# Ledger of designs, part 27: VH-VL binders against q17rb8r558to768

Target 1, 211 residues: q17rb8r558to768
Amino acid sequence: TAELSHLTKNVPIFVCTMAYPTVPCPLHVFEPRYRLMIRRSIQTGTKQFGMCVSDTQNSFADYGCMLQIRNVHFLPDGRSVVDTVGGKRFRVLKRGMKDGYCTADIEYLEDVKVENEDEIKNLRELHDLVYSQACSWFQNLRDRFRSQILQHFGSMPEREENLQAAPNGPAWCWWLLAVLPVDPRYQLSVLSMKSLKERLTKIQHILTYFS
Key: E = the ipSAE of ESMFold2; O = the ipSAE of OpenDDE; V2 = 0.75 times the mean of E and O plus 0.25 times the DockQ between their complexes.

## First folded at step 12 (VH-VL; framework fv_romlusevimab)

Design j1 (at its last look DockQ between E and O 0.75; V2 from the best seeds 0.00; counts 0 for: pae E 2.4 > 2)
Fold by ESMFold2, look of step 12:
Structure j1 (fold): chain C 211 residues (1-211), chain A 119 residues (1-119), chain B 108 residues (1-108)
Amino acid sequence: as target 1 above (211 residues)
Amino acid sequence: QVQLVQSGSELKKPGASVKVSCKASGYTFTSYAMHWVRQAPGQGLEWMGWINTYTGEPTYAQGFTGRFVFSLDTSVSTASLQISSLKAEDTAVYYCARGPYDHGEFDYWGQGTTVTVSS
Amino acid sequence: SYVLTQPPSVSVAPGKTARITCGGNNIGDKSVHWYQQKPGQAPVLVIYYDSDRPSGIPERFSGSNSGNTATLTISGVEAGDEADYYCQVWDYSSDYVVFGGGTKLTVL
């Protein structure tokens, strides 16, 4: 239901890896606490939980991404194979615990739209330039690496006509961040950004390093 | 449709052994753990441990690691509890109960088997 | 190690509301399950995961859990509700099951 999809209080948090909007996040789950968390999410109908990377000082990072459960396969030996895709990004407001897994009160993040016509033009120009850089990088990969990316992540999403229509910005940006071999600190920084211009600028710097 | 049917009541002498059976039906036996719960006369519920019905690996609560053995016969969807060197203190009703492999609830219970150890 | 505390008995008049408590350190951080046991019968699950009702359990049974106390609430109590009631949690650190001592509900 719509109220179940706008979960902001006591959100279950899986502390494991970086997740991004629109990007698949396949999981292999062994721990009884996370198996319970996933079963509960399915039984209540929410079919989602938050994903955050660990943090030395706070147990998990201040930013994360909701994962939407597409399918789950509970194995007899206690393992679970969980097929998820990234949804909304969030900031952690308050941390808690339930049945040995982390919980959080969160606020969802959306990009701040640029309204000025000259700024929109500049944003489009930057976007098209960085997109071209990303395509060039991908085309110059060794065949084995390109095939592995296509198998695991699929094709790079097409450019979007209205690059500010989606609350998280263009999907190809998140796809690229998921496949690039970058430092987790930079990945988390980009996840937290509410400015598409800043995100594109960061991606451009990363691509320039690999060119 | 889910049923757990336990073996009949037993009257035993101290020092004997007993085997309590729990036959499951109406579900995939290896998809749920089997727990054993003891209830002495007039007393509360006491968890004895559980057995992984897929691997056969038992886990025993403190105080149940010596004379108590959990076992399976998956060909007939049956879990069993064997108690050796019976003592008067073993007089109780013994229940099997089904639970998920996570930290969930016991949704189906056997009818209980009364073991009486007369001295 | 982890201990659940229940009152040994509760009496309630027919048609009134019974409240059975289950105390434990930070029990609000655990999922609490409740079982009804009538004389000579096996326990029956009546509330699980703090507040969910299994199929076939009347809506007058409800549960709550916060802080150090979980509560089973039975509204509109009937004579047929006379039973022993047990709360149960998992101690997730040890992977052991813990039962409360039980509460005898009497309908007077």
Scores: ipSAE 0.508, ipTM 0.806, lowest interface PAE 2.4, mean pLDDT 91
Fold by OpenDDE, look of step 12:
Structure j1 (fold): chain C 211 residues (1-211), chain A 119 residues (1-119), chain B 108 residues (1-108)
Amino acid sequence: as target 1 above (211 residues)
Amino acid sequence: QVQLVQSGSELKKPGASVKVSCKASGYTFTSYAMHWVRQAPGQGLEWMGWINTYTGEPTYAQGFTGRFVFSLDTSVSTASLQISSLKAEDTAVYYCARGPYDHGEFDYWGQGTTVTVSS
Amino acid sequence: SYVLTQPPSVSVAPGKTARITCGGNNIGDKSVHWYQQKPGQAPVLVIYYDSDRPSGIPERFSGSNSGNTATLTISGVEAGDEADYYCQVWDYSSDYVVFGGGTKLTVL
């Protein structure tokens, strides 16, 4: 169908949890509407759909993240386990419906690049500081929790030399955001930000709170 | 190749019972739902319901509760429709049709079984 | 209950284009499937999910769906295309499969 052939128009939306760029997001799909959505995503070749958290006012949040299907395991009873990973962030422009699942017209989000040398330097310093804090936080977690995080999300990504190479910034920031036990509303606010500095500042604030 | 082969035509009297079978082959039987569709003479297709071939759970459409029973014999990849207390209005061709568990398209159909109820 | 409405009959000359409509409230929000049924035969899937063709179905068959109307289009109609055509949807609200009343296509 036309809706599944477009990546910006009538994008199928899985309404469930937060998803983030580069972060694995395994799904257990059992509802017929989402079974259909997944099947069609594969058949059309897109192998992508959007993930948004539920919203009381608008059915689902104004911001989300695309999920790339890496693998689907079909169970005998029609259920499926879907291996997905986060791709591009998006803002919802228009909401729709198809076969019981939500759709959306979207625009992709990209970070605004910092061009000033002094600002770049400051950004690097902030980044390195927050990264160190993140590492410390993770290392100080109990073994049980650390193991659970590693099993579910994998290892924390390493620092990148070029902080502005990817449109979503450093991967470790999203990994950390995914594993931090904060309110989805807070996570959503960070997801919507197009400034790495702002994201780092918020992340630092959270880390300080949990230290 | 995928095939659905149904049992032969039936001639029954009012009040009798009939059991129509649908044997599936060429695919994993439990990977697809089985639907039942009725077509009265000169009429359109009417969805009767479906059965989950993995769990065995049947779901009946409105108007097909009570006298209509969906069942499975998974050992031989067979779905069955039993109609009890047959009425003249039950005269129709009955089809089994394969569909995904997401209630999508029916990609394969049985050849149909004619059930005639006459005094 | 959700209802699909089809014209009872459509006539077309050989080589011309036949259009069979299927009406339903916000049917564009549903995936529409189409079946061809020739006399004395079981239905055959010819279009699924609005516009996709199963293997073995000629390219002459196409489908569209928007608003309140889905359409099966058969270009270059042949005598062999004479049949009954049914549209079908899954209604999420009721969890029922719903068929249209069928359209008899006559090739003149």
Scores: ipSAE 0.826, ipTM 0.917, lowest interface PAE 0.6, mean pLDDT 95
ESMFold2 (binder alone), look of step 12: mean pLDDT 94; pTM 0.955

Design j2 (at its last look DockQ between E and O 0.67; V2 from the best seeds 0.00; counts 0 for: pae E 2.2 > 2)
Fold by ESMFold2, look of step 12:
Formats: sequence, C-alpha cells, structure tokens
Structure j2 (fold): chain C 211 residues (1-211), chain A 119 residues (1-119), chain B 108 residues (1-108)
Amino acid sequence: as target 1 above (211 residues)
Amino acid sequence: QVQLVQSGSELKKPGASVKVSCKASGYTFTSYAMHWVRQAPGQGLEWMGWINTYTGEPTYAQGFTGRFVFSLDTSVSTASLQISSLKAEDTAVYYCARGPYDLGEFDYWGQGTTVTVSS
Amino acid sequence: SYVLTQPPSVSVAPGKTARITCGGNNIGDKSVHWYQQKPGQAPVLVIYYDSDRPSGIPERFSGSNSGNTATLTISGVEAGDEADYYCQVWDYSSDYVVFGGGTKLTVL
C-alpha cells in the first residue's frame, strides 16, 4: 500500500497545527480518514505520522514535525483519543494523497553543530541570556495565562548541560515556541532552522516584542 | 470466532414488510460498524449503508433512504434491516457485514438472507 | 459519484496467473479491498489495503494499486479459485462505499 513507505517516503501527514520536537501534541480525532491513518501507523509498527500546519495555497506547509504515538484509544462512537509527542523535524519534498489524507516524501532536519571553541562560547552566552529572558517572560505573565500554559503544555523543560547533544537543540526552545502566540510563518521559519544560534536569536526577538 | 448469523430466507407478497436479523458473536459488538449489502439475482454487490452500533445512528446510501430501516438490539448483539412496502425489485440476497468505523474493509460477512417478493 | 470498473470476465488456464483489474480515477490514492464470492455463498475478503492478505488466504493471492488501476493477482490458479471477484473502496468525498461491478474468473 501507499502506507508501506520508508520513514521518508509516502509518510502520512495530519494537517492541523504546529508541532515541535519533544512537545506533547494531544489529538481528538473524529474523521474516519485520520482514524484510519493512525490505525495503519500502529498496524505497520511505525507508530508515527507527520504533523504539518495547513496552507491556503499548498494544502500544507513545507516543514513539519513527526509525532510519535504514545497511546491511542479508538472509541466505538467513532472518536479517537491520541496521545503523541513531537519527534524529528522534516522538510516536505513531494506531496501525495492516500484515503483522503495527505502524504509526503520527506527529508529529516537536524542542527549543524558548531565546532569552533569561540563560537561555542558565544553560543553558550547567547543561550544563557535567552533562557533567562524566557524565564523572566514566563514569570511576568498574568497568573491566568501562566496557569493555562502549565495546564496544556506542562512546565518549561530544564536547561540542558550540553546544548548541542540533541539533534534539534534544547527542548526548552521548542516548549517556548509552542506556547508563544506568534504568526505561523514565523513559527515555520524557526522550525526549519538548522542553526541553534539563529533559533535563539529569533526567540530573543520574539521575547523582546512581547516585553 | 467472529460470526454473523442471519435470519432465514423469506417469501413475501408485494406491499408486505420483512425484517432481516444479523446476530453477531465472537467480538465486542459496539466496536465495529454494521453494514448492509444487497445483491439482486445475477447482479453485483450494492452497498445499502451502515449503522453505528454504539450510538444507533444509521447512514443510508442514496436510494435507500425511504423504505429501509436499520436498527439494533445491543443486548443480544443483533442488527436488523426492515424493508416496508415490498416491491418485486426488492428480491435479492441481503448481507450484513462488519467493518471498522474508519475507511476500512469488510472482514466478516453474514451468510445472506434471500428475500423473494412475488405475487 | 466515484465509479469502479472491472472486466466482466477473465479466463485462465489451471496453473497460470490470473490478473483482475479494477479501474478508477486516481484509485492509487485509495485503499482497495478485494472479495471472492463463490456461487450461492457470501463474499470473502481476500486482499485489503491494496496488498495485505487476511490470515487463511493463500500466498498465491496478491494485490497492487497505482495510478488508475488496482490489480488482484492469483498465481498458480486452481479450479477452486473460480468465483466472482469484487473490488471495493471507500469514497472519502461522499463517505460512501463503492463496489466494482465484479469479474467472473473462469478456470479452463
């Protein structure tokens, strides 16, 4: 079938919202096509599918994030409750369709590691500054908004000792992008970045805008 | 394991009614939709619609929205098809078939019930 | 509405390979299921999701689907394979099930 793709070919795409590495993405699904898509992902053993935000001209965006299925409840009334978490980021190479849902051939993205010792030092300094700014922003939110974020997204992830250990960079960056009320084009731009420095710089600009 | 056992064949006159039953066993009845498929003599398979076995909500294919009624008795895991105001053109074999609630396949079928409408 | 077309009949000698086609606009974008129906019997699922076999169906049965054509392939055809074969899809735009017209396989 079309669903027997490699992890990069004919990947099933749920077209809905922005998803980010490490960030939970709970789904409540009514449509038979997406219920089928999820069931086939489990049956084939991949237990994952891509998430892309919708696009008015191209159906869905050129970049997305794989969702790893943690738990699924297929209810008899046609509802599905799907617990997922973000995995690898990807770029869409080719678009397709299967059973009324979108598919894509994809290319996985990961950060380009900085090797120069001076650049590593500068990256650490930028990271610590932006992390502090993010913490300050979160602590200065009105209580109602902070509570809503905690309820839906959980606590901000702990800062990481090795900034470049994970292929997608620090988890707190993705958590912050998930909770910030920014334009989808800007979110997509950051999702596509292979440079942690660029990502931190963009996050800093966003935080400055909301200050 | 999974079985769908239908009621026996019926010989009816035009204008009468008939009820075809389909008793399910070997699985959780409300976890799968029940579909009805008609096959007139010498003809192909014709999908009539389905019923949500959890909510009881039927969906009828085009052309089956009038005299055809799907119903359930979940206490005995039974789906039923009632046809009222029988016409000679209703002469067919009627199958129940189990399917998932998504865009799936019919993995188990009843043995079929022949309804013959003749004056 | 979405239409599936099948040839009315296919004849194949014993031991040879039968190919039964199911045509539809962009049918490769749909999952195709295949049913075998012997005279006086209910249909039996033999292939689902284009190419998967239910347990108990011989490996001689296989399926493919691309472009505008899905194909059920039966290798090493036996007299017992003589039956009517139906393809079926779910038309997601109407939320209706669609069957092909059926193909009678004759083993000569």
Scores: ipSAE 0.529, ipTM 0.803, lowest interface PAE 2.2, mean pLDDT 90
Fold by OpenDDE, look of step 12:
Structure j2 (fold): chain C 211 residues (1-211), chain A 119 residues (1-119), chain B 108 residues (1-108)
Amino acid sequence: as target 1 above (211 residues)
Amino acid sequence: QVQLVQSGSELKKPGASVKVSCKASGYTFTSYAMHWVRQAPGQGLEWMGWINTYTGEPTYAQGFTGRFVFSLDTSVSTASLQISSLKAEDTAVYYCARGPYDLGEFDYWGQGTTVTVSS
Amino acid sequence: SYVLTQPPSVSVAPGKTARITCGGNNIGDKSVHWYQQKPGQAPVLVIYYDSDRPSGIPERFSGSNSGNTATLTISGVEAGDEADYYCQVWDYSSDYVVFGGGTKLTVL
């Protein structure tokens, strides 16, 4: 059994959709291979697996996000509904296979911290600006869409006092990325970034497009 | 406690039919698949197939199609194996075994039913 | 069809360690389960998912799986361990369950 926080070898990979840090990701599991994967994850005690989107060249993308299993509901017919939430981001180092599902050796991603005071100030300003834009965008959505987003993803996380406290940066950025109607490839590019500034810049660009 | 209890030994003539039952108890019957495994005298274990205890859908391994039929009586938590047109080569011990729907391990087995086909 | 290969027999002295192998093409990519069968009895699961032990199975039973070989290891072998042992996998490609040919363990 691998340590919960340091599972880096032969990580089971669910190939399906994008997942993000701190963002809930409910799953309906019906394939035997993934049923097995989920059961094994629980039995080993890790209660984690990686989520990656499919890739035409490499089976699944080079970047993904760990999912933490919070709860599993087993249906009578063998299917399961799995309550998961996003954890650490990772880069794929090596691909493998186990019982029909993909595995990977991975390295975890963390943001590079900004140390210069002027840069920190600028980052804060950019963050606050983009957050405001995000709020405006969300508030201007039709009630139906807003309700659907809230039901599926929950409320937008609040601003954080320390932007660099978490290895993945502010949670609201990932929430927003999850709810924005953009191409998964674009989302993946943002997921792979280790610079909060770069992520914010990308997000701002998207928000401007949808404004 | 989980138990699988199979019907008693059978002695049949060639061409006859036999039905082996497997009664499950101690767990939710429909939560696990039921597998059938054959073991000829002095031979190894041979997987025959399985039945989805919730849907009733059977899946047969190669070589066990046609004369072999898996069925259920969910009201009494019982899986059954029927073999028609019995042949001498059907002489074996037949086991039912519980397995998860992910086709993992068989954690509980019936005691086995000996079917002897002799003229 | 996927094939699992076991040695037909293994002999070991009491107190020693027995190793029973199960060979298969890229078997390391599959979960291997092991069953013990004593004469006149039904099989009993002793190892599942390569190395996990069911409740009630002694710790002296262990399993490993890598490459093309899975191994059931029985340390401190006792007379009561004399039995046939079968490895088993689920082959995702064919969707079939596959058993090895079985290994007779003799305690000398």
Scores: ipSAE 0.819, ipTM 0.914, lowest interface PAE 0.6, mean pLDDT 95
ESMFold2 (binder alone), look of step 12: mean pLDDT 94; pTM 0.955

Design j3 (at its last look DockQ between E and O 0.78; V2 from the best seeds 0.00; counts 0 for: pae E 2.9 > 2)
Fold by OpenDDE, look of step 12:
Structure j3 (fold): chain C 211 residues (1-211), chain A 119 residues (1-119), chain B 108 residues (1-108)
Amino acid sequence: as target 1 above (211 residues)
Amino acid sequence: QVQLVQSGSELKKPGASVKVSCKASGYTFTSYAMHWVRQAPGQGLEWMGWINTWTGEPTYAQGFTGRFVFSLDTSVSTASLQISSLKAEDTAVYYCARGPYDYGEFDYWGQGTTVTVSS
Amino acid sequence: SYVLTQPPSVSVAPGKTARITCGGNNIGDKSVHWYQQKPGQAPVLVIYYDSDRPSGIPERFSGSNSGNTATLTISGVEAGDEADYYCQVWDYSSDYVVFGGGTKLTVL
């Protein structure tokens, strides 16, 4: 079976926490339905599934992030530790069920590119400013918190020269969003944004709050 | 190669007990659950339950509680089914079947053990 | 309890296509597995997860599942295909494994 990189129909959805592009998301899978989901994802060759937070109104959120399976460690009792990393963001179009886990038809999200030179310049300035603020925030954290973050999420990605090269924008923004102690609803709002400027603005606001 | 080899046919009287064994080979025994399936003469397949081969925890389907006991001898990769207080209606072929811990497909089956209960 | 319904028998001429159905409420939301059982033998997995074939199973065997019906399709039926066929699901609501009643396939 060929690996599918752009699955949009009946995408299996792991309903748990927030996931973000390029951000590692290790999972401990112990429920039979999700064991099945993971096994199936591997067997079909997709090696991907969606991650969405729970939603009281719709079972799971309207937005999520694909997770790419990098490695699976199966335990003798059927549990698994799954090494995953965030891929593409998506919007849920239709919800379904399969063997007890949720599925969805989805559309992938990509940032809208800024074409105006002046706007690009302004975006760069904003980006650099917020990046600096993020660095300062992280450096001012207590050692134990910094260590925990590094252990779980890895190091903060470096600045990119081309801010619009990736469809999801700079990786450090997602890393930061993942590590900031904010409400998942707020994180979700940022995840759904297709404007880097808007994301940066929200991130800056959060950083200011925690400074 | 994966194999499940079951014990031989049994002829018992009502009220007696029987123990059917299922020896697994060709794979890591604890990596898969062991299920038990009953098939009465001329009837269909009936799921009896399963046992966690790592923890030893059994789960019984409705109708198979009380007289039916799943057990393990992990040292020899063997699952066993014991039926006590045998009844005529217990006459059937009993199968062990390997399955994942996610209630997926049964990819390997024992050859079956015929248990006949007759006075 | 969740119930799977199969026709008790299906007859087909050699070389023709046999279709064995398995009915269940919203069975499309479940993964269906199929087993072949020849007389005096243990069941053999022939289709799993609706449409996947185990190694060693001929391509003549295929499966589909949608809505309230899963179907095992055997194309180019051979005399050796004569057997009982069982569908099976996991009912995640009750946490039970459920078999269909079985279908006897007769090759005419």
Scores: ipSAE 0.835, ipTM 0.920, lowest interface PAE 0.6, mean pLDDT 95
Fold by ESMFold2, look of step 12:
Structure j3 (fold): chain C 211 residues (1-211), chain A 119 residues (1-119), chain B 108 residues (1-108)
Amino acid sequence: as target 1 above (211 residues)
Amino acid sequence: QVQLVQSGSELKKPGASVKVSCKASGYTFTSYAMHWVRQAPGQGLEWMGWINTWTGEPTYAQGFTGRFVFSLDTSVSTASLQISSLKAEDTAVYYCARGPYDYGEFDYWGQGTTVTVSS
Amino acid sequence: SYVLTQPPSVSVAPGKTARITCGGNNIGDKSVHWYQQKPGQAPVLVIYYDSDRPSGIPERFSGSNSGNTATLTISGVEAGDEADYYCQVWDYSSDYVVFGGGTKLTVL
């Protein structure tokens, strides 16, 4: 019961793709190991598992994102569609195995809040500039690409009044990172950042490259 | 209430064939795999394989790839095991058991069907 | 081929604790399921996923699994617990099911 709010040991890991806080991550699950992993998460009531990209040296990356299960739907061919959304980010502390899938002991990450009033002002100015750049980039996409993004990821989240209210920072940052065609290693480095300023700076760099 | 009801026991001669049926009720038949487990007299449980009740595709354990055939009739929620060219060593109790489509547990079992092969 | 090893028999006095072991290489990395089979009856699931109990199985049945050994523990043993007990895993490398050889529990 209380242990469900503190899932940090032997966390099941789906090794597949990059996931981000607040971003939908629909999955098609066909391998017995992952079918079991999903069923157990539902049966135990945790309704969540970690998502990490693969890593040739360590099997999977040192950072990932928890996925919250919203719904599971079985397909006629025995596969299932798992409707998930990203939750908390984490760092991998220790790796393990269970029933053919990876497990991890993890530590949750959250942003370090900026307290200096001048730094908060500078952060807001940077945020508003980068948000405007993101909106411009999205509006300038060809209709086909914009439609595909809307279909898969939904609309870009609105800017938030309090930039530091959410432990992972503004949702639109994660949405944008999920949508942008960047290398997974670069995406992983941004996922691991605890500084909103660093994240916004990296997003700005990416947007400038694609503009 | 989930139930797996198997066909009655059979007495057969060597060289004959037998078909053991397993009728499921109380759940969506195609949502679970059907497994077959053999238990020879005085022996332990031996997994024979399983059949995907959605696609009809069987998987056989080593040693069960020849004379043993799994099949389905989904219209009546029934799985069947056919054993051809019966040998005395096929004398056993045959169970059907329901399992998930993963590495999970067998939560419901049929009552068993005794097949006796004697001259 | 993955192998599970169980003792052929275990004897326990009524009211005492029975421990039935299931040995396998790195069995702690697998989920272990346990079945009870009384004479002339089909097996019934008593423990799954190492330590979970199905509805209707009393709390005196418990399970553990680490390293190379999984254990089914029955506290407060009753005459009605007398049965054969089988452990079972999946071998995820072959996708085959593996049963242990079974353990006859006798309540003296």
Scores: ipSAE 0.499, ipTM 0.808, lowest interface PAE 2.9, mean pLDDT 91
ESMFold2 (binder alone), look of step 12: mean pLDDT 95; pTM 0.963

Design j4 (at its last look DockQ between E and O 0.80; V2 from the best seeds 0.75)
Fold by OpenDDE, look of step 12:
Structure j4 (fold): chain C 211 residues (1-211), chain A 119 residues (1-119), chain B 108 residues (1-108)
Amino acid sequence: as target 1 above (211 residues)
Amino acid sequence: QVQLVQSGSELKKPGASVKVSCKASGYTFTSYAMHWVRQAPGQGLEWMGWINTYTGEPTYAQGFTGRFVFSLDTSVSTASLQISSLKAEDTAVYYCARGPYDYGEFDYWGQGTTVTVSS
Amino acid sequence: SYVLTQPPSVSVAPGKTARITCGGNNIGYKSVHWYQQKPGQAPVLVIYYDSDRPSGIPERFSGSNSGNTATLTISGVEAGDEADYYCQVWDYSSDYVVFGGGTKLTVL
């Protein structure tokens, strides 16, 4: 029952909503199959499961995000509130099932690093620009919405000095993606991208639309 | 330590009623579901259903509706099974068993209560 | 209804390995639990979730589950292992708990 940080085979999949790296994802679990899934995740020591949105054709989406269980509050009637946070992104290779919940063989996604100095410079400029736009967008939100976002997702992460230090890129990008009122399909497309530049470009486009 | 202690053996006539009790100790009673399992003489285990020990909501398996009633007395951490209009075919050992609320394994069992129905 | 099929009896010599099977349609998609029941006693959980072992259960007991068959394996069988063994699953389609018919293990 060793803790597995990089489970890739028969990963339990919670089919519900979008999840993102570093973004908290609290869950209310009431279905027996998912109660079981959570309990097993704890018992086996993995304390992780995948999150995918539903898909009409394939049961769940081809891309998702791992969730790390930080804490579980068991309610008296058997339900639970699960405190989770986003980990690694993944692509689904094979779908399965266990005790009524979905499983998957997966591969983890990592960003492709930019090595050219000029490209790095350009990426930095783009990053800073989009970050500024994001900040402006958030500040211009109504107080009520801003408060709701802060309560649910926390504060927007700060800019990082090294944009390519994390395999998923800057945390604020995922935070922003989580809070933007866009279609899950759109969010999923961004989640699947291995280029920070592409993600930033797409995010910028969304911000422009909502400005 | 976790214990489930059931009431003693019962000898009843057809048409009578019986109530089997299962007293839990060593854990939070409402944190686990209580299941009931029947075993006729020389036969296998048969799941009868379960009761939510927190809400009191019972769920009965097919064939165990009507004459079978699950109940609770949470003040004394006790689950009970009542069988009315007893029949000869009700002769069996009845077990209570603790399980999680996710239909997982039964990790603790009562010692069983023998109910004999004879004229 | 979902059905679990066990052989009615299995015989094994002391020190040898006993294998008790539990058959079910796509049982590999379900978690299988195993119980030992000695004469005149209540069942005891010996394997849960296909292959996990409760505290106090000897390492001689192991389980596997794939396809249409789950297997309880008892290595180095002892006289004390003589008992009835039951497999059990949760049928998530009906929300019913289902037991196998039981297997009597005889130690020769």
Scores: ipSAE 0.876, ipTM 0.937, lowest interface PAE 0.6, mean pLDDT 95
Fold by ESMFold2, look of step 12:
Structure j4 (fold): chain C 211 residues (1-211), chain A 119 residues (1-119), chain B 108 residues (1-108)
Amino acid sequence: as target 1 above (211 residues)
Amino acid sequence: QVQLVQSGSELKKPGASVKVSCKASGYTFTSYAMHWVRQAPGQGLEWMGWINTYTGEPTYAQGFTGRFVFSLDTSVSTASLQISSLKAEDTAVYYCARGPYDYGEFDYWGQGTTVTVSS
Amino acid sequence: SYVLTQPPSVSVAPGKTARITCGGNNIGYKSVHWYQQKPGQAPVLVIYYDSDRPSGIPERFSGSNSGNTATLTISGVEAGDEADYYCQVWDYSSDYVVFGGGTKLTVL
């Protein structure tokens, strides 16, 4: 179908919450327009849609994350229960509309790989430092908050041997950003970053704020 | 093997009532909405509204409130349209059609029930 | 309420291409569904979401939708295609279904 070939054109956009690569985003969808959007995604085999937060000037933010549909259950009571996980990040190039929901032409974002051996060493050093800070923060949470995070997000992903293997960088970074109680503007700025070093630096600043 | 089978044609006098039934088979009845569509002789399709087959909540198009009542018997996978105080203008073929619980298409239709209202 | 406009009739010679239009304000922002109704029969879905074909509908049926016009195109028209054709959308402001007035396709 034509929808299978348009992953960057007229991409359906769910305007709701912040989504991050690799992070589960379970949804309860009740609006008929979004029920249609999801059913179409399944019918066409694309099994994806974009997630963006709202924006007063542009209807939705300039950056978002694709959600990959793992499973869907259409309920006759006016809800769809949708199991999704974050995929590729994107920048919005052009806004549109179809069937009452927003659409976008998008450009996918990936981290820029660091190639210099000294810079890779420095990046590893920063990564290990910030990872240690994240572990300390998580272990020092009150039991109720830690349990809530584990229930809704799962455990923090393990340290990755190759920091630059994944196109979006280490999964634990995105997990941490998803669970931290931070301002949406800050979350959106980090989503747009193509530098792992910059992302780790921002995470470090957030963790220092909570220490 | 989805099928919608409607009740037979009806000849009625003005002021009488009629009930048109639509029995569904080959799918989970409550997973799809049931729509009613009217077609007067020689004319086009006119949407009358729909009923949520899970909750029983009807939605009527403008002009179809009052004399037109959608109902269900989910134990036999049947949707019904009752028309009271019949008028000559109610002479038409009445179709049931299933649709998704969203802004989607009507993929299966009943064969139609002709209701004729004459003196 | 939203209005769809179709020509009342279209005539086409066998083997030629028929084009049936469905006009509406900004209809390109809506998904258009098309139904075929042969005399004495119930409507049958032939195109949905502007251009998708249900299983069993031949490839010579196609659809397009942009701007203010959606079009059902039937190439290589056969006598068996003679029918009334209806376009349909949803009006999201009222949650109502809207049908076009129908187009009678005559193969002569």
Scores: ipSAE 0.603, ipTM 0.819, lowest interface PAE 1.6, mean pLDDT 91
ESMFold2 (binder alone), look of step 12: mean pLDDT 93; pTM 0.951

